# Ledger of designs, part 16: VH-VL binders against o60602r691to836

Target 1, 146 residues: o60602r691to836
Amino acid sequence: YKYDAYLCFSSKDFTWVQNALLKHLDTQYSDQNRFNLCFEERDFVPGENRIANIQDAIWNSRKIVCLVSRHFLRDGWCLEAFSYAQGRCLSDLNSALIMVVVGSLSQYQLMKHQSIRGFVQKQQYLRWPEDLQDVGWFLHKLSQQI
Key: E = the ipSAE of ESMFold2; O = the ipSAE of OpenDDE; V2 = 0.75 times the mean of E and O plus 0.25 times the DockQ between their complexes.

## First folded at step 13 (VH-VL; framework fv_tafolecimab)

Design v03 (at its last look DockQ between E and O 0.88; V2 from the best seeds 0.85)
Fold by OpenDDE, look of step 15:
Structure v03 (fold): chain C 146 residues (1-146), chain A 119 residues (1-119), chain B 106 residues (1-106)
Amino acid sequence: as target 1 above (146 residues)
Amino acid sequence: QLQLQESGPGLVKPSETLSLTCTVSGGSISSGDYYWSWIRQPPGKGLEWIGTIWYSGSTYYNPSLKSRVTISVDTSKNQFSLKLSSVTAADTAVYYCAREDYYDYFDYWGQGTLVTVSS
Amino acid sequence: EIVLTQSPATLSLSPGERATLSCRASQSVSRYLAWYQQKPGQAPRLLIYDASNRATGIPARFSGSGSGTDFTLTISSLEPEDFAVYYCQQRSNWPTFGGGTKVEIK
């Protein structure tokens, strides 16, 4: 695989994702980091079909990490990416999709979309910790899954 | 200003399908920020959420009604619809369409339309 | 299904009095609770969302509090237009409403 993980998130969450995850996980942000991540803002090919970019990212990454936030749930592209990621998982022996719930999202909010609903009902997902003291532990846990 | 208006027959026979349409004006259904729900209220009773739909067509229904409910959206008409099959007297209610706001609460409602199930 | 129990069923008060309405959830709904006001022949009107936030245009005399399973709607001083039925609603799971509290004039 070209990437260790495709990080799928809403563009509205970019600043947060950059500070919370990319700076700590992505090798291009620091040589002390472990993972070569793919994300839209940096790695998608300009002018190429967005769906094609998403699919390429999914299939060229060992894992797919979807950061499911309020913005994510209201972003059709994110939801499509999530669905494609699930599609890939059906062809893989191992689940390649890691769902991380970011922010305070209720069960209802996660159940509104069929693709998310299905995953939540069948698979375990992670929740970003509310306590900043637990972020280090969480990142470690996430890293182990990537 | 956003307005919602329910329309459809006020009388439905038992075992038939209740069909209502909500027409949205003053705003577009084709927004990712909002969901669109149906809620009903039997006479003299409380409120029951029926289901919700996103502009893309993604739906989520009340489990107790799921088998009988179909909600659809027509973005070209700025409408969304409710179908409730196999109705009984228990389905007699005022039916409201409502918008779920950014915080996922119902901030705009139609005036409601009474649907009576009777032979 | 999360069941919301409202109490009292009926609250008889006079204008100017303080109204306190309770909503209890069968399980924790965090802060995912709203309050609605409904007058006869009208659709419900959103008053409070996420337990304590007033919706747009809602007078300051309306306030909400609580978290988890116990919630309260308070009307600090009842106005004549406040006599109505009030419903709580949770969105932790698929939306459910309480049975309502009727605030009527004494």
Scores: ipSAE 0.881, ipTM 0.950, lowest interface PAE 0.5, mean pLDDT 96
Fold by ESMFold2, look of step 13:
Structure v03 (fold): chain C 146 residues (1-146), chain A 119 residues (1-119), chain B 106 residues (1-106)
Amino acid sequence: as target 1 above (146 residues)
Amino acid sequence: QLQLQESGPGLVKPSETLSLTCTVSGGSISSGDYYWSWIRQPPGKGLEWIGTIWYSGSTYYNPSLKSRVTISVDTSKNQFSLKLSSVTAADTAVYYCAREDYYDYFDYWGQGTLVTVSS
Amino acid sequence: EIVLTQSPATLSLSPGERATLSCRASQSVSRYLAWYQQKPGQAPRLLIYDASNRATGIPARFSGSGSGTDFTLTISSLEPEDFAVYYCQQRSNWPTFGGGTKVEIK
């Protein structure tokens, strides 16, 4: 695989993703980091077919990490990417798709979206901690799943 | 400004299907910024959420009504609709359409339409 | 299902008095609670969202407080237009409403 993981997130969340994940996980942010990550703002070709870029990212990544925030839930491209990642390219019993819930999202907010409802019903997701003291353990846990 | 208007028959016979349409003006369902909901209120009683739809067609329903309810959108007409099958007198209520705002609460409501289920 | 219990069912008060309305949830709803006002023959009007935030255009005399299972709507000094029915509503899970508190003129 070209990438250890494709990070799928709303562009509105980029600054948060950069500070919370990329700086700690991506080798291009630090040579002390572990993973070769893919994300739209760096690795997609602007102006090119967006669905093709998403498909390429999913096919070329060992894992797909969807950072499900309030912005993600209102982004049709993010939800489409989630659905595509669940498709034929993820025949390994959904183990390649990692769902991370970010921010104060209720069960109601998540369940309104059919594309993610299966993961929500099975409680098949990680929840980003609200306490900063727990972030180190969360990043370790996420890294183990990548 | 944004307005929601319910329309449909005010009288429905038992065992038939209740069918209502909400027409949205001054805003766009297809933008995907908001969710669109049906809520009902039996005369002299409290409010009951029926279900919610997003512009994509994704729906979520009150579990007690789920087997009888269908909500759909027509983005080209800027409308969403409610069908409630196999109605009884217990389904007599004022039916409201509403918008769910950014925070997932109901910030705009239609005027409501009374639907009576009677022979 | 999350059941919301509002009390009292009826609150008889005069203009200028303070109204205190209670909403209790059958399980924690965090801060995912709203309050609505409904006048006869009208649709509900959103007053308070996320337990304590006033919706746009809502006068400062309306305030909300609480989290978890116990919530309060306070109207600091009742105006004539405030005599109505008030409903709480949670969206922690699929939405449910309380039974309402009618605030009526004594």
Scores: ipSAE 0.806, ipTM 0.929, lowest interface PAE 0.6, mean pLDDT 92
ESMFold2 (binder alone), look of step 13: mean pLDDT 93; pTM 0.947
OpenDDE, look of step 13: ipSAE 0.870; ipTM 0.944
ESMFold2, look of step 15: ipSAE 0.790; ipTM 0.918
ESMFold2 (binder alone), look of step 15: mean pLDDT 93; pTM 0.946

Design v04 (at its last look DockQ between E and O 0.52; V2 from the best seeds 0.75)
Fold by OpenDDE, look of step 13:
Structure v04 (fold): chain C 146 residues (1-146), chain A 119 residues (1-119), chain B 106 residues (1-106)
Amino acid sequence: as target 1 above (146 residues)
Amino acid sequence: QLQLQESGPGLVKPSETLSLTCTVSGGSISSGDYYWSWIRQPPGKGLEWIGTIWYSGSTYYNPSLKSRVTISVDTSKNQFSLKLSSVTAADTAVYYCAREDYYDYFDYWGQGTLVTVSS
Amino acid sequence: EIVLTQSPATLSLSPGERATLSCRASQSVRSYLAWYQQKPGQAPRLLIYDASNRATGIPARFSGSGSGTDFTLTISSLEPEDFAVYYCQQRSNWPTFGGGTKVEIK
């Protein structure tokens, strides 16, 4: 694989994701970090079809990490990416999709997003901690899954 | 300023189909940021959520009305519509269109339009 | 379906008085609860969302509290324009509304 993980998130979450995850995980942010991550803002090819970029990112990454936030749920591209990621997992023996929930998911929200609902029902997922003191532990746990 | 406005016939005969359109102005429905909903209120009674549509056309309906409800969206006209089939007197109500915000609450409403089901 | 029960059905108070409205859910809705105000001939107006957050432009005299199954809307000091019907609404599951509480002038 070209990437350790494709990090899928809403562009509206970029600043937060950069500070919370990329700075701590991506090798291009620090040589102390462990993972070569793929994400749209940096790695998608300009001028190419966005779906093609998403699919390439999914298939060229060992893992797919989706940050399911309120913004994610309102981003059609993110939802599409999630569906494609699940599709890949169906062809793989092991699940390559890691879902991280930022905030909370209501049943109503889950019913509006069947792909996410199906994942929640069948797979374990991670929750972004509410306490900043737990962020280190979370990043460690996420790293173990990547 | 975002504005929603319901339009359609105020009188429908029993067994016919109620048809309403919501015209949105001051904002685009072609955004994934929001959902667009229909909510009704029988005279002197409470509120009932009918259904919600996303700009992509994905719809979500009240289970109690699902078999009779169709919501559609026309992004080119910045409108979304409601069809309720096989109406009875029980469907007499003020019908509101509303925007469902990031938190899944209804932050903008139309003024509502009364639809009376009567022979 | 989650049923929201509001009480009292009618609350008669005078301007300046404190109003306390209750909304009880048939099952936990966590904090996924909103309050709306509706005046005669008008559409509902969002007051509170996620149990305790005031919507944009809502006066500070309106406050919401509660979680799980029991929620309260408080109007610290009623203004003449506050006499209306108030509805709670949950978004934990398919959206449902309470039956409403009418705050009327004594």
Scores: ipSAE 0.868, ipTM 0.945, lowest interface PAE 0.5, mean pLDDT 96
Fold by ESMFold2, look of step 13:
Structure v04 (fold): chain C 146 residues (1-146), chain A 119 residues (1-119), chain B 106 residues (1-106)
Amino acid sequence: as target 1 above (146 residues)
Amino acid sequence: QLQLQESGPGLVKPSETLSLTCTVSGGSISSGDYYWSWIRQPPGKGLEWIGTIWYSGSTYYNPSLKSRVTISVDTSKNQFSLKLSSVTAADTAVYYCAREDYYDYFDYWGQGTLVTVSS
Amino acid sequence: EIVLTQSPATLSLSPGERATLSCRASQSVRSYLAWYQQKPGQAPRLLIYDASNRATGIPARFSGSGSGTDFTLTISSLEPEDFAVYYCQQRSNWPTFGGGTKVEIK
């Protein structure tokens, strides 16, 4: 795989994703970081169809991490990427898609979206911690899953 | 300004399908910023959420009604609809359509329409 | 299913008095709770969202408090137009409503 993980998130969340995840996980941000990550703002090919870039990112990444925020839930591209990533995982043994809920989102808010409902019903997701003191533990846990 | 109006027959026979339409004016369903819901209230009783639809067609239903309910959206007409199959007298209620706001609460309601299930 | 239990069922008060309405959830709903007012023959009207925030156009005499399982709606000084039925509603999971509290003139 070209990338350890594709980070799928709404462009409205980029500043948060950079400060919370990329600076701590991505090797291009620091030689001390563990992962070769893919994300739209840096790694998509200019001039290529956005769908083609998303599909390439999903197939060339060992894991797909979807950062499900309020912005993500209202972004049709993000929801389509989630659905496409599910199609790549054809068996229960291949857990390529990692769902991370970001922000104060209730079960109701998540369940309104068919494309993610299966993961929500099975509780197959991580929650970004509300307490800043728990962020280090969360990043370790996420790193273990990648 | 935003207004919601329910329409449909006020009398439905047992075992038939209840069918209602909500017409949205002063706002757009296709914007994707809001969700659209059906809520009912049996006479003299409390409120029961039936289900919610997003402009994409994605739906979520009350588990107790799920097997009998279909909610759909027609973005070109700026309408969404409710179908409730196999009705009984227990389905007699005032039916409201509503918008869910930014915080996912029901901030705009139609005036409501009474649907009576009777022979 | 999250059950909301409102008390009292009926609250008989005079204009100018303070009304205190209770809503208790069968499990934590954090702050995902709203209050609605319904007058006879009318649709419900959103008063309070996320436990404590007044909806647009709602007068300051309405306030909400609580989190977790115990919530309160307070009307500091009742006006004649405030005599109505009040419902709480959670959206922590699929929405459910409380049974209502009727605030009636004494």
Scores: ipSAE 0.779, ipTM 0.919, lowest interface PAE 0.7, mean pLDDT 92
ESMFold2 (binder alone), look of step 13: mean pLDDT 93; pTM 0.945

## First folded at step 14 (VH-VL; framework fv_tafolecimab)

Design w01 (at its last look DockQ between E and O 0.91; V2 from the best seeds 0.86)
Fold by ESMFold2, look of step 14:
Order: sequence, then C-alpha cells, then structure tokens
Structure w01 (fold): chain C 146 residues (1-146), chain A 119 residues (1-119), chain B 106 residues (1-106)
Amino acid sequence: as target 1 above (146 residues)
Amino acid sequence: QLQLQESGPGLVKPSETLSLTCTVSGGSISSGSYYWSWIRQPPGKGLEWIGTIWYSGSTYYNPSLKSRVTISVDTSKNQFSLKLSSVTAADTAVYYCAREDYYDYFDYWGQGTLVTVSS
Amino acid sequence: EIVLTQSPATLSLSPGERATLSCRASQSVSSWLAWYQQKPGQAPRLLIYDASNRATGIPARFSGSGSGTDFTLTISSLEPEDFAVYYCQQRSNWPTFGGGTKVEIK
C-alpha cells in the first residue's frame, strides 16, 4: 500500500485534524512520527475528478480513517467516501475502515445516515475524548488500530 | 420565506394507505443543509415523530411505525412524502411536515392536515 | 425509547405570574432537549433548543435550564399570548415528546 491510512474528513475540519492528528502521526510533519498518511489537502492530484481521487486514496491505503464530525455528516462527498470504503471492506469483514466520532454527536444525529448506521448500531467506532488529558491514550489506541 | 404545506386526502379507509405530500417553497431540499420530517398529533393528544429524510433519500423512522412507513423525496419538485400502510382508527391525527435545523430540532412546521381513518 | 414526563399536566396562572414547567427524561439526554409552544389550531413553535438557547424571535421572558434528566422551562412574567400547551422534546436518540403542560388562565 502507498499509505498506512487515508484520513477522510470534511475540509472544514482541516485545522483541527492538523493539530490533533497530523502533527502527532504523520511522518511529513515530524520525522519522529510513525505513519505515512494520505489526506485531500496535501495528497490529492490537482485537477482530477474528486471521486477518482477518493477511490485511489481508498485503494492505495491499508486503512481508511473516517473522522465523523457534524461537518462530515453534512458533506455528501465524505458520506460517499465512507460508503465506498465500506464496499472495499466487505471482504475484510470491515477491518480496514476505522470510524472515529469527533465532537458532541448524539445517537440520533449518527443514525439519520444510512451509510454509517451499521457501524453506529454495532458500536464499531472510536470516540475522540472530551477530556483533553485523555488525548495521548486515544492516539496510542488509534495508532494500534492503524 | 420558507413555507411547508401538507397536501393529500383527509379521509382514508381502514387497511388502506395514508399518502401525504409536503411542498417546500422559499427554500431548497436539494441543498442538503436540512433534514425533512413527518410528525403527527392525534386530536387532543401529544406529538409523535414518524420519520426523517435527507435530500439523498436516506431515511430514519420511528421504530414503532417502521414496518408501515415509507418517506421519500422528489428534489426536482421540492417535495417529500409520507406513506403509512394498513391504517386503523389509531392513525387518525393531524399530520405535520417539518424542517430540522442545524441543531437537529424542528424550527419550521407546516400548518398540519387532519387525516381521519374511518369506514 | 426515551420517555419524557412533563409536570404539572395543567398550570393555572394569571397574567404577570411566573410559570415553571418540568420535563423529566427516563435516561440522560445530555443537553439535547427542546421546548415547543402550541396554541389551539396551530403548529408547534420552537422556543428553546439544546436545553437553554432561545430560538430566533423568542422573547427573553422564556428561559430553559437543566441537563441530564431534569429540565425546566420558565416564563418569567406571563403575557396573554403565553397561555398555550408546552411540549419538551429530546433528540439524544430518535425524537420523543413529552405529554405536554397546559398553561391556562386562572
């Protein structure tokens, strides 16, 4: 695989993702970091069809990490990427797709979207900690799943 | 200004299908910014959420009604609809269509339409 | 299913009085609770969202408080147009409504 993981998130969340995840996990942000990550703002090919870039990122990444925030839930491209990644994961019993819930989202907000409902019902997701002092433990746990 | 208007027959026979349409004006379903819902209220009683639809066609239904409910959207007509099958007198109610706002609460409602189920 | 229990069922008050309406949830709903006002022959109107935020155009005499399982709607000084039925509604899980509190003129 070209990448250890494709990070799928809404562009409105980029500043948060950079500070919370990329600076701690991505090798291009620090040579002390562990993973070769893919994300749209750096790694998508300019001028190419967005769905083609998403599909290439999913096929060229060992894991797909979807950062499900309120912005993600209102972004049709993010939901389409989730659905496409889930299609790839059928043969892998959903092991390649890692769902991370970010922010204060209720069960109702998540369940309104059929594409993610199965993961929500099976409790097949990580929840970004509300307590900032737990972030280190969370990053360790996420790293183990990547 | 945004307005929601319910339409459909006000009288439905038992065992038949209740069918309603909500027409949205002054706003766009296809924008994807909002969710669209059906809520009902039996005369003199409280409110019951039936279900919600997003412009993509993704639906979520009240579990007690799910087996009898279909909500659909027609973005080209800026409408969404409700079908409730196998109705009984217990389904007699005022039916409202509503918009769910950014915070997932019902901020705009139609005027409501009474549907009576009787033989 | 999350059940919302509103009390009292009826609150008989005069204009100018303070109204206090209670809503209790069968399990925690965090702060994901709204209050609606409904007058006869009309659709409900959103008053308060996320427990304590006034919806657009709602007068300051309406306020909401609470979190978890216990919630309160307060109308600081009743005006004639405030005599109506009030419903709470949660969206922690699929939406449910309370049974209503009728605020009526004494």
Scores: ipSAE 0.809, ipTM 0.927, lowest interface PAE 0.6, mean pLDDT 92
Fold by OpenDDE, look of step 14:
Structure w01 (fold): chain C 146 residues (1-146), chain A 119 residues (1-119), chain B 106 residues (1-106)
Amino acid sequence: as target 1 above (146 residues)
Amino acid sequence: QLQLQESGPGLVKPSETLSLTCTVSGGSISSGSYYWSWIRQPPGKGLEWIGTIWYSGSTYYNPSLKSRVTISVDTSKNQFSLKLSSVTAADTAVYYCAREDYYDYFDYWGQGTLVTVSS
Amino acid sequence: EIVLTQSPATLSLSPGERATLSCRASQSVSSWLAWYQQKPGQAPRLLIYDASNRATGIPARFSGSGSGTDFTLTISSLEPEDFAVYYCQQRSNWPTFGGGTKVEIK
């Protein structure tokens, strides 16, 4: 695989994702980091079809990490990416999709979309900790899954 | 300003399918920011959420009604619709369409339309 | 299903009096609780969302409080137009409504 993980998230969450995850996990942000991550803002090919970029990212990454936030749930592209990621998992019989819930999302909010609903009903997902003191432990746990 | 209006027959026979349409004006239904819901209220009783749809067609239904409910959206007409099959007298109610806002509450409602199930 | 129980069923008060309405959830709904007002022949109107936030255009005399399973809607001083039925609604799970509290004129 070209990437250790494709990080899928809403563009509205970019600043947060950069500070919370990329700076700590992505090797291009620091030589101390472990993972070669793929994400849209940096790695998608300009002028290329967005769906093609998403599919390429999914299939060229060992894992797919979706950061499911309020913004994610209202972003058709994110939801489509999530569906494609699930499709890959079914195809290769691999649990390559890691779902991370960010923010205070209710069960209702997660259940509104069929793709998300199906996942939360069948698979375990992670929740980003509310306490900053737990972030280090969380990142460690996430790293073990990547 | 945003307006919602229900339309459809006010009388349905038992075992038939109730069909309603909500027409949205003053705003586009093709927005990822909002969901669109149906809610009903039997005469003299409380409110029951039926289901919600996103502009893409993603739906979520009340489990108690799921087997009989179909909600659809027509973005070209700025409408979304409700079908409730195999109706009985228990389905007699005022049916409201409503917008589910950014915080997932119902901030805009239609005036409601009474649907009576009777032979 | 999360069941919301409202009390009292009927509240008889005079204009100018303070109204206190209760809504109890069968399980925790965090702060994901709304209040609606419904007048005869009209659709419900959103008053409060997320337990304590007033919706746009709602007078200051309406206030909401609570978290978890116990919530309260308070009308500090009843106006003639406030006599109506009030419903609570949770969005923790698929939306459910309480049975309503009728605020009627004494």
Scores: ipSAE 0.876, ipTM 0.949, lowest interface PAE 0.5, mean pLDDT 96
ESMFold2 (binder alone), look of step 14: mean pLDDT 93; pTM 0.947

Design w02 (at its last look DockQ between E and O 0.89; V2 from the best seeds 0.87)
Fold by ESMFold2, look of step 14:
Structure w02 (fold): chain C 146 residues (1-146), chain A 119 residues (1-119), chain B 106 residues (1-106)
Amino acid sequence: as target 1 above (146 residues)
Amino acid sequence: QLQLQESGPGLVKPSETLSLTCTVSGGSISSGDYYWSWIRQPPGKGLEWIGTIWYSGNTYYNPSLKSRVTISVDTSKNQFSLKLSSVTAADTAVYYCAREDYYDYFDYWGQGTLVTVSS
Amino acid sequence: EIVLTQSPATLSLSPGERATLSCRASQSVSSWLAWYQQKPGQAPRLLIYDASNRATGIPARFSGSGSGTDFTLTISSLEPEDFAVYYCQQRSNWPTFGGGTKVEIK
């Protein structure tokens, strides 16, 4: 695979994702970091349509990490990427799709979206910690799944 | 200002399909910023959420009604609709359409329309 | 299904008095609870969201409190326009409403 993981998130969350995840996980942010990650703002091909970029990112990445925030839930492209990644996971038979809930989201807010509903019902997701002292533990746990 | 208005027949015979439309003015369904819901209230009774739709057509329904409910949206008309099949007298209620706000609570409601199920 | 039980069913009070309305959930709803006011022949009106936040245009005499399973709506000094039915509603899971508390003139 070209990438260890594709990070799928709303562009409105980019600053948060950069500070919370990329600076600690991505090898291009520090040579002390562990993973070769893919994300839209750096790695998508200019001029290629967005669906094609998303599909390429999903197929070229060993894992797909969807950072499900309120912004993600209101972004049709993010939801379509989630659905497409599920299709790859079924053909791969591995658990390649990692769902991370970010922010204070209720089960109602998540269940309103059919593409996500299966993961929510099965409780197949991680929650980003609300307490800063738990962030190190969470990053370790996420790294183990990647 | 945002306004929601229910429309449709006020009388429906048992076993038929109840069909209502909510017209949204002063706001846009296609923006995707809000969800749109149907809620009903039997006369003199409390409120029951029926279901919610997003501009994309994605829906979520009350599990007790799910088998009989279809909610749809027509963004070009700025409308969303309710169909409730196989109605009985228990479905007699005032039907409201409502908007779900940024916090996912019902901040704008239509005036409501009474639908009576009777032979 | 999350069942919301409101008490009392009826509060008979005079203008100027303090009203305290209770809503109890069958399981924790965190703070994801709203209060609505409904007058005869009208649609409900959102008063309080996320347990304690006043909706736009709601007077300061309305306040909400609680989390988990036990919630309270307080009207500090009843005005004539406050005599109505009040409903709580949770959105922790698919929305359900309480049975209502009618606040009526004594």
Scores: ipSAE 0.793, ipTM 0.922, lowest interface PAE 0.6, mean pLDDT 92
Fold by OpenDDE, look of step 14:
Structure w02 (fold): chain C 146 residues (1-146), chain A 119 residues (1-119), chain B 106 residues (1-106)
Amino acid sequence: as target 1 above (146 residues)
Amino acid sequence: QLQLQESGPGLVKPSETLSLTCTVSGGSISSGDYYWSWIRQPPGKGLEWIGTIWYSGNTYYNPSLKSRVTISVDTSKNQFSLKLSSVTAADTAVYYCAREDYYDYFDYWGQGTLVTVSS
Amino acid sequence: EIVLTQSPATLSLSPGERATLSCRASQSVSSWLAWYQQKPGQAPRLLIYDASNRATGIPARFSGSGSGTDFTLTISSLEPEDFAVYYCQQRSNWPTFGGGTKVEIK
């Protein structure tokens, strides 16, 4: 695989993702980091079809990490990516998709979309910790899954 | 300003399918920020959520009604619709269409339309 | 299904008085609770969301409080137009409404 993980998230969450994850996990942000991550803002090919970029990212990454936030749930591209990621998991018969809930989302909010509904009903997902003191532990846990 | 309006027959026979349409004006239904729901209220009783739809066609239904409910959206007409099959007298109610806002509460409602199930 | 129980069923008060309405959930709904006002022949109107936030255009005399399973809607001083039925609604799970509290004039 070209990438250790494809990070799928809403563009509205970019600043947060950068500070919370990329700076700590992506090797291009620091030589101390472990993972070669793929994300749209940096790695998608300009002028290429967005769906094609998403599919390439999914299939060229060992894992797919979707950061499901309020913004994510209202972003058609993110939801499409989530569906494609699930499709890959089905074809590969592995759990390549890691779902991370960011922010305070209710069960109702997660159940509104069929793809996410199906995932939360069948598989476990992670929740980003509310306490900053737990972030380090969380990142470690996430790293173990990547 | 945003307005919602229900339309459809006010009388449906038992075992038939209730069909309503909500027309949205003053705003686009094709916004990802909002969901669109149907809620009903039997005469003199409380409110019951029926289901919600996203502009893409993604739906989520009340488990108690899921087997009989179909909600659809027509972005070209700025409308979304409700079908409730196999109706009985228990389905007699004022039916509201509503918008779910960014916080997932119902901030805009239609005026409601009474649907009576009677032979 | 999360059941919301509202009390009292009917509240008889005079204009100017303080109204306190209760909503109890069968399980925790965090702060994901709303209050609606419904007048005869009208659709419900959103008053409070996320337990304590006033919706746009809602007078300051309306306030919400609570978390988990116990919630309260307070009308500090009833106006004539406030006599109506009030419903609580949760969105922790698929939306459910309480049975309503009728605030009527004494």
Scores: ipSAE 0.920, ipTM 0.961, lowest interface PAE 0.5, mean pLDDT 96
ESMFold2 (binder alone), look of step 14: mean pLDDT 93; pTM 0.945

